# Miniprotein binders against b1l550: the designs that were tried, part 180

Target 1, 279 residues: b1l550
Amino acid sequence: MRLPEELLERARDIHSEAPSHRIKLDRVGSFGLKVPVEFKGFLLLAEADVWVSLPEGRRGVDLSRQVEAIYELSNPPKDPFSLCREAAISLLEKLNYADSSGVSIRFDAPLQDGESLKYYGVEISSIASDEIINKIRVEILGMTACPCTAELIRAYKSSEIAATHTQRSLGILEVSTKAEHPDPDKLASIIERAMSSPLRTYTKRPDEGGLVIRSLSNARLAEDVVREMIHLFLEEFGHLPEDTHILAAVRSMESVHMHDIYAERSFSLDEIRKEISSH
Key: E = the ipSAE of ESMFold2; O = the ipSAE of OpenDDE; V2 = 0.75 times the mean of E and O plus 0.25 times the DockQ between their complexes.

## First folded at step 18 (miniprotein)

Design s131
Fold by ESMFold2-Fast, scan of step 18:
Structure s131 (fold): chain B 279 residues (1-279), chain A 95 residues (1-95)
Amino acid sequence: as target 1 above (279 residues)
Amino acid sequence: SPEYRKLLLEAFKLIREAMKLLREGNPEEALRLLEKAFELAQRAFELAEDDPRTRMALWLMARIRELQAEAYKKLGDKERAKELKEEARELEEEL
């Protein structure tokens, strides 16, 4: 049951009132919205968060205008990059008291994997103020093989191909830039190439054997994977503005431990170039 | 499947037309288009080959049921509106 519409006209506008405490809030919004997007020919259900800054003199945000901002742009479904940027701009236009806005969209992105598809995680954001900052985070699972155990077994058995433990590893690349969002498929490719081997949706026994042999022949520490990801990122995306910020990380779900191994590095393009050139 | 995409895009088009009809005070015609849209979304659901595409079609079916409930409410049919809201809720629980 709904209250009569005429009662809404007589009710106080709570949002425009002074708050109990004059404190500015950085993000106030609608989180966990379901939004359709079109990504590389696929229609996918994404999850979206939308927010604005709230000044110290205003009690609340008009949440219905936030939802309007993103949904006006989502039918027909559009690419999530344009949706993020245009919705963030629309939020500032609709909510004139805000000095910044943001939109984040999360979805599982398809990758062709032989005759089937596999999916990797994507989160795309745009934050609008006097400038626009675009952020993207890509997460994809791969395989790593331990070089330490491989070397011990190789030394013991005098074998070129040593047995070692393998594990699933989650590779992560985040990019924050004033330029357009990097192509997430290219970021996913960088992560997979940095791993010992990619994971497959389906393998026949001969294909499985080949994947394992590839992993064993390309054994890598979590630290090795992060460094390789950074190297490959710079080859592909070194053209981005110098103040572009990157996080490269890997979380290895070690099969021989009760805990995970984690390695990361965050940097700006300017910072990493100076570091590499000094060595 | 190319058919999966085509069905969903046709359903989205019918939803846009139905939403305009609801704003213009024609819920009867909106319901006709929304039922067509639901059939298309349901066929897309049947063609979905993986979880992400299944969720897309399922969400659209739920959204269409919500819009149909709104249309019946505008027609004064509270019982039918309640039934469609319940169908939408059940579809959303499967997401």
Scores: ipSAE 0.617, ipTM 0.873, lowest interface PAE 1.7, mean pLDDT 86
Fold by OpenDDE base, second read of step 19:
Structure s131 (fold): chain B 279 residues (1-279), chain A 95 residues (1-95)
Amino acid sequence: as target 1 above (279 residues)
Amino acid sequence: SPEYRKLLLEAFKLIREAMKLLREGNPEEALRLLEKAFELAQRAFELAEDDPRTRMALWLMARIRELQAEAYKKLGDKERAKELKEEARELEEEL
């Protein structure tokens, strides 16, 4: 039912009114939108958040215009990186009272695993203000084997291949940069290479045995994984701007405990280069 | 509406399965899934009530018609493939 246009002329624009309390808000928007994206030849339904800042003198944000902005740019579906940047800019253009905008797009990214498909979690973000900051977060599961338990069992049984407990571990790389978004497949590869072994969607018996043996032969602490992630990241992405910020983290879902082990390092590229060069 | 989102998610699931079947050389089964996906997308379109979500539903309908055209092309039915491709174009023009 379309309301008569005459009623719209009489209605107060509540959003443009002065608020009871003159306080600026950092983020006001719509969260949990569904938008189509094209990623590596796959059509994916992604979850999106869109927001803008709200000045102290305005009661509310025109939420409908925010939703329009992202859907206009989503047809036809495009890569999530371009969508994120373009939508962030479009939000500032359409909502001229905002001094900042942001878009976040989340989906499971397909990753080839032999003849099968596995996935990793991706969150792509862009924040627009006086500059554009691009952010990407990649999360992928791998396997870790505990070196401490391996040494204990080796000492006890004198075996060449020491049994140890293994667990799934979640590796996380988050990169914030003024440059273009880093390649998420490369980030996922760094995380997998930093762990004791990758996970497989399916394994045949010989392959499963080989995967476990590899893990046992490459036993790593959560701390070792984070350090290896940082090392591999610097080798691949050392060309990014010095003010690029990185979070490297691992959450190990320990199989012998009811709790997880967590390790992280947050740093800028400039900071970590100075740290490594000092040794 | 919660129902709109559910319909789109179900349609996307069917599209992914259909794309797999097309790659595996099973266009007949792919077409069955795509027809169901089209029905879901059309229902989503009806629920969108001309809001920005309407465009997403239309795009999904167009994409399904393109995939159906591809399936019919693999089956050797060039005439039906051409019709479906034209329908896809018409839907894209409404975007």
Scores: ipSAE 0.000, ipTM 0.154, lowest interface PAE 16.9, mean pLDDT 87

Design s132 (at its last look DockQ between E and O 0.72; V2 from the best seeds 0.60)
Fold by ESMFold2-Fast, scan of step 18:
Structure s132 (fold): chain B 279 residues (1-279), chain A 95 residues (1-95)
Amino acid sequence: as target 1 above (279 residues)
Amino acid sequence: SPEYRKLLLEAFKLIREAMKLLREGNPEEALRLLEKAFELAQRAFELAEDDPRTRMALWLMAQIRELQAEAYKKLGDKERAKELKEEARELEEEL
């Protein structure tokens, strides 16, 4: 036995009812969806969040329509930039009670590393209202070497090649802009160039020796890496709108300590240019 | 590899065609396309050279099993639909 159609239709109207309290909610949606994307020729499984604003007079959001909006745009898989933008716009069109919508897509992006691939983290977002704000966050692991220990050992041994400890460091660049998303490969390149050396997926003994020597020759504090990342960012992306907001950060997993070292700086392009008096 | 990408794109194409057939009330033809799609996704899984590409192929295999379960449900074969949903669940647990 099945419920009458009349009863089912009344049950489905719960979302349009008045809530217990007349309070607006900023983000209501489906989080943690698995979505295929196409990124620079690769088909990858991404994780997506989709949301809309909810007005004070409405009890709930139709979550099925949110999921349908992004999946309709996901076959065939498309690039995550177009997917974010098109899904956010589609959500506003399908859910006309909402003032804003957003989509975030997270995935591991491939980067060519000799004959193999390595991966870095990417999160791309678009938030739609009367304008569209695009956000991208890139995280990539690299290597730093302690300049303080290097200098101490160099002085002790009177050596041109200093021994020191090295550690893995996570570099982070996050950009929020009214322009299109910056190319994540360029952001990843900036982070790697700011490090003592990049990490490799596979190296032979001669290649490993070279990587270690390179790191020792280019010893950098987390603070040094953040400043270099900002400098390189301005060279590559200084043309973005003045109200573009950037976060540059490094988390160094110190091999001689049981804790990590963290350094960051947030800024708008207008703000940072005035501080350094240059483009 | 180029073959990995080609296999997945063909599987996605078959899935789009199968979903259209399901909406049009032709689950029998949809099942034929979905079984071919599963074979392609499984071959892509075998060619995957790293974790991200393995996860992509596994997820697609699970989605195909979910669609096959929906088709069998439309045909009134509840037992086969249940078996396919369980296979989809097992594939998704590996993600």
Scores: ipSAE 0.676, ipTM 0.897, lowest interface PAE 1.5, mean pLDDT 85
Fold by OpenDDE base, second read of step 19:
Structure s132 (fold): chain B 279 residues (1-279), chain A 95 residues (1-95)
Amino acid sequence: as target 1 above (279 residues)
Amino acid sequence: SPEYRKLLLEAFKLIREAMKLLREGNPEEALRLLEKAFELAQRAFELAEDDPRTRMALWLMAQIRELQAEAYKKLGDKERAKELKEEARELEEEL
């Protein structure tokens, strides 16, 4: 039932009213929107969150204008990096009472794995205020082999290739920068190279055997993986601004315990450079 | 496939043009473009059998049904608009 347009003129604008409690809100928006993007030639349906700040003197946000802002920019589909930045800016322009805005876009990124595709998780974000901060989070599964158990078995059986337990491990790199978003494929590659081995979508028996042997020969603690991720990140992305913030983390889904092992380091590029130079 | 991408991009183009026509007060011409867009999206859906790419085609089909419902509402056909909104809802539930 369309209410007569005449009723809209008589209705008070609830969103523009003074709230009962004059409190600023940091984020008000729509979460879990579906938006089309183009990523490396793939058309993907992503999930998006859009928000703005709300001043203390305004009761509510015009949510419809937020949704319109991102959908206008989503047709034709474009790269999610540009979409995040442009949408964040557009939100501030359209909602002039807001002093900050943000957009997050989440999807599974395709990655070539021989003749097949595998996927890794990506979240791309931009936050706009007096400046624009770009954020990217990459999550990809790999495999780790335990060096401690390997050493114990080596000592016990005197075997050159010691058996050890292996597990799936989730590697995480999160980067926040005033520069452009880092390449997520490069971030995913760093995570995979930091682990004992990558995972494969399809393996023939000889290929599977080779993958396991590689893992056993490159046994790493969760701590080793995080340190290697940081090292490889500095080699590839050391040119980013010094105030760039990084989170490197690994969650190892241990096969011999009921619980997971987790390791992380949060740092700025300036901080970690000083730390490494001091040794 | 190159064909799948081509179909979807053409559907997106037609949707943009249809939305413009709806804003300009030309729902009849908008409906003609939306019908073509739906056919293209449906072909894309058929090409993407049990592939994650199917989601994009389904989403486009749902969006087109919503726009068609809006156009029929502007034309005063409330019954057809309601039917198309229901079809859009059903397609969205498959996402």
Scores: ipSAE 0.489, ipTM 0.807, lowest interface PAE 1.0, mean pLDDT 89
Fold by ESMFold2, look of step 20:
Structure s132 (fold): chain B 279 residues (1-279), chain A 95 residues (1-95)
Amino acid sequence: as target 1 above (279 residues)
Amino acid sequence: SPEYRKLLLEAFKLIREAMKLLREGNPEEALRLLEKAFELAQRAFELAEDDPRTRMALWLMAQIRELQAEAYKKLGDKERAKELKEEARELEEEL
């Protein structure tokens, strides 16, 4: 049943009242918004989350103003990094009772794969307060080859048979920094180079053979894929602020096992440099 | 395809103009722009070569139907508005 609109005008603004329990909330917002973005010439449908902090003295958030902040910036479609940062700043301006705001944007980023496109997962965020903290997470599939099985087969036949099981592996890099977001294509490249070989969207038999041979030449434990990701990351992004935080991880979908293998390391740039220098 | 991008950018432009017209109380002219925008988005949908591009075109078609529904509601045609809102929901369910 639709209530008369005159009653809505007489109703108290519940959101502006003080709450019964004066407790600050860290994130109050709208999640799962669909927004268009333009990434490197591609128009893509992204999902966005928007939020602000709520002080102890305010009962609720003006949700319409939150949604307005990002939608006003999303047509014409723009670069998702600019949209993310600008929306976070706009939220803090529009909702001046908040001491922080945040925006997350998730999309599948296109990557040229020979004559075809493949896609990898990207999630970016910007959190605005006295400063802006930028976070990016990239997930991309590659191939890994098991070095343990390869060594056993080599030992069995005196290295005449070069074989092992290969599988799809999901590589993950997540970066949180005061600097601008790292380029997701560079993060994806680091992940793929750390793997035994990249995955292709379409592969003929000669190309399939080449991918398998490359994988056998670069057989790596999931642990060593993570280590290689870290090494390559430091080589390309070691210039970021020392308090930049990184997570590097691999989930290997093992073809001969009943379960996945997972390896992960998180660190700050300051921490990892000290660790490496101690060896 | 570069044609896909061109169609969508023109559709976004027409949508911006239609939204302005709706705010100014000119729903009939907004509908003319929205009909063209829908044709462009539909052509982009037909050109989409993968899931992400298909999802973008479908979403835009749904947004246009929702704006058309708002325009008809402003014109007092609640039955047409209801039909267009249902079509928008159907398009979003394909996402």
Scores: ipSAE 0.638, ipTM 0.884, lowest interface PAE 1.4, mean pLDDT 86
ESMFold2 (binder alone), look of step 20: mean pLDDT 90; pTM 0.915
OpenDDE base, look of step 20: ipSAE 0.478; ipTM 0.799

Design s133
Fold by ESMFold2-Fast, scan of step 18:
Structure s133 (fold): chain B 279 residues (1-279), chain A 95 residues (1-95)
Amino acid sequence: as target 1 above (279 residues)
Amino acid sequence: SPEYRKLLLEAFKLIREAMKLLREGNPEEALRLLEKAFELAQRAFELAEDDPRTRMALWLMAEIRELQAEAYKKLGDKERAKELKEEARELEEEL
């Protein structure tokens, strides 16, 4: 039932009132919105979070204005990078009491895999204030093979290719920059190339054998994968601003253990260049 | 699947036109366009080859039903509006 309009006109403006405690809040917003995006010619349903900062003297935000900001930009579906940046800017324009805004968009990105598609995870963000900071996180599964067990079996059998255990490993690259978002397909490619082999959506027995042989010939520790990811990242994206921040990580779902192995390194481009160049 | 993409883009176009008609106070014409949009989204749903593309079409069908419910509410047909909101809810539960 609709409340009488007279009551609504007499209601206090709760949002603009002083709060019980004069404390700033960093992020207040609408989380888990479903929005359509266009990525590489695909129309996909993404999940979006939108937020603004809330000053110490204001009790609440206008959530309807936040939803309007992103949905006005969502039809026709846009590429998620433009949607992210434009929505973040629109939030500041619509909610003038905020000193910063942010938008995060998450979706499963298609990647050609023979005659089918496989999907990898993408999350992009834009945080707007006096400047815009763009962030992207890519996650994709691949395969790793243990070099330690391979060496033991090789010594025992004196074979050219040693048997070893293989497992699924999740590779992660996260980039935060004042430049444009890096292409997530290139980030996914870096992750897959750093691994022992990629995973396939569908393989027949001969193709599966080739994949296994590839991984066994390219056995890598989680630590090896992270270092290779960083090396490949610098080759592809070393042109980004020196204050760009990167996280490279891998989580190996060890087939011979009840637990996972995890390796990571976070760094700025200026930091890693000095480290590599120093001795 | 170029047909899948084509169907969805046409549905999005009809939705934009319908939303404009709703703002201009023409819910009857908006409903005509929204029903065409629903048919296109449903055909896209049938052509979807994987979960992400199925979810895209399914979400659009639910959104169209929500807009149709709003239009019927503006026309004073509360029963039809309620039915369409229930259809939208059932579609969203499949996501």
Scores: ipSAE 0.620, ipTM 0.880, lowest interface PAE 1.7, mean pLDDT 86
Fold by OpenDDE base, second read of step 19:
Structure s133 (fold): chain B 279 residues (1-279), chain A 95 residues (1-95)
Amino acid sequence: as target 1 above (279 residues)
Amino acid sequence: SPEYRKLLLEAFKLIREAMKLLREGNPEEALRLLEKAFELAQRAFELAEDDPRTRMALWLMAEIRELQAEAYKKLGDKERAKELKEEARELEEEL
């Protein structure tokens, strides 16, 4: 039922009213929108969150205008990096009462694995205010082998290749920068190289054996993985601004315990450079 | 496949043109473009063979049904608009 246009003219604009409590809100928006993107030649259906700040003198946000802003920019499908930045800026232009905006886009990124594809998790974000901050979060599963158990078994059986427990581990890199978003494939590669071995979608028996042997020969603690991730990140992305913030983390889904092992380091590029130079 | 991508990109183009026509008050011509877009999206769906690419095709099909419903509503055909909205909902539930 279309209400007569005449009724719309008589209706109060509820969103523009003064709230009962004059309190600013940091984020008000629509979460879990479906948006098409083009990522490295793949057309993907992503999930998006869009939001703006709400001043203390305004009751509500025009949510429809937020949704329109991102959908207008999503056809034709474009790269999610440009979409995030452009949508964040467009939100501020369309919603002039907001002093900040943000867009987050989440999808599973395809990665070539021999003749097949594997996927890793990506969240790309941009926050606009007086400046634009670009954020990217990459999550990818790998495999770790425990060096402690390996050492114990080596001591017990005097074997060159010590058996040890292996587990799946989730590696996480989150980067926030005033520069362009870092390449997520490079971030995923850093995580995989920091672990004992990558995971494969399909392995033949000889390939599986080789993967396990590699893991055993490159046994690493969760702590070792995080440190290696940081080291490799600095080698690849050391050119980013000094105020760039990084979170490096690993969650190891331990096979011998009921609980997971977790390790992380949060740092700025300036901070970590000073730390390394002091040793 | 190159064909899958081509079909989807052409469907997106037709949808953009149809949306413009709807804004300009030409729902009849918009419907003609949306019908072609739906056919392209459906072919893309068939080519996806239930892989992750199926989601994009289904989403486009749902969006096209919603736009068709809007066009019929502008034409005064409320019954057809309701049917198309229901079809859009059913497609969205498969996502």
Scores: ipSAE 0.378, ipTM 0.756, lowest interface PAE 1.1, mean pLDDT 89

Design s134
Fold by ESMFold2-Fast, scan of step 18:
Structure s134 (fold): chain B 279 residues (1-279), chain A 95 residues (1-95)
Amino acid sequence: as target 1 above (279 residues)
Amino acid sequence: SPEYRKLLLEAFKLIREAMKLLREGNPEEALRLLEKAFELAQRAFELAEDDPRTRMALWLMAYIRDLQAEAYKKLGDKERAKELKEEARELEEEL
């Protein structure tokens, strides 16, 4: 039931009151909002989280003003990167007690795959304070082939191309930067090129055979894939600010095990350059 | 563009400081910072190479004008506040 506005006007403003304990909260907000976005010619339904910091002297945040901030900027639908940045800044203006604000937007991004489409996961955020920090996480499935089993079977069969087990592997690149968000299609491309082979939405038998043979000829450990992703990332995005932070990771869903293999590396551009230059 | 990013971040820092000044009851100093921020946002707009950068710069310009309107309201200049809100609306229509 809807309460009359007269009753709401007489109610105490609980959010502006002092809290029971004088503790600052880092993120308080509205999570799981459904927001339409326009991404590379597609109208997509995204999921958004919006938040602000809450000072130790204030009991709560104005949740309705958080929703207003993102919805005012999302109609008509616009690209999720500008929406993310603009909404984060708008939150600070609308909620002037906050020291920082953030917006996160998640969606499945379409990627052209021959005559069909495939999809990869994208999560972007913008965090506003004395500066703006932009973060993007891209996840895409690819194929890996085991080099250890390939070598054993090659030795056993005396074959030039050894049979081995293949599996789906999830590649992950996460970038945090003071520059604008990197293009997620380029991040997805880096992940796919680091894999033994990309996955396809639709293949005919001859194309499927070619994909499998490519994977077998390009067998890679999860550790190999992570190192290659980092190498390819530095080639494409090495121009980003030196304090840019990257996470590169692979989760391999091993077809011969009940468990997965996981490999990751986190680094700043400054850190990785010094490491590589020292051998 | 590295220059675009630098201008954007500098403008935002000035906006953040101006908002703090408005909360502290110093709208005169806030207006000075906001005019500097507007100049930076306008230069960013001129350097924008694509639609997302152009829209971000335009939104910042509109946002700065709204903040200036709030500052003039606090100073009792209702007419100037109205003019700045109208300028903000015109900038936002270009989004």
Scores: ipSAE 0.006, ipTM 0.333, lowest interface PAE 10.2, mean pLDDT 82

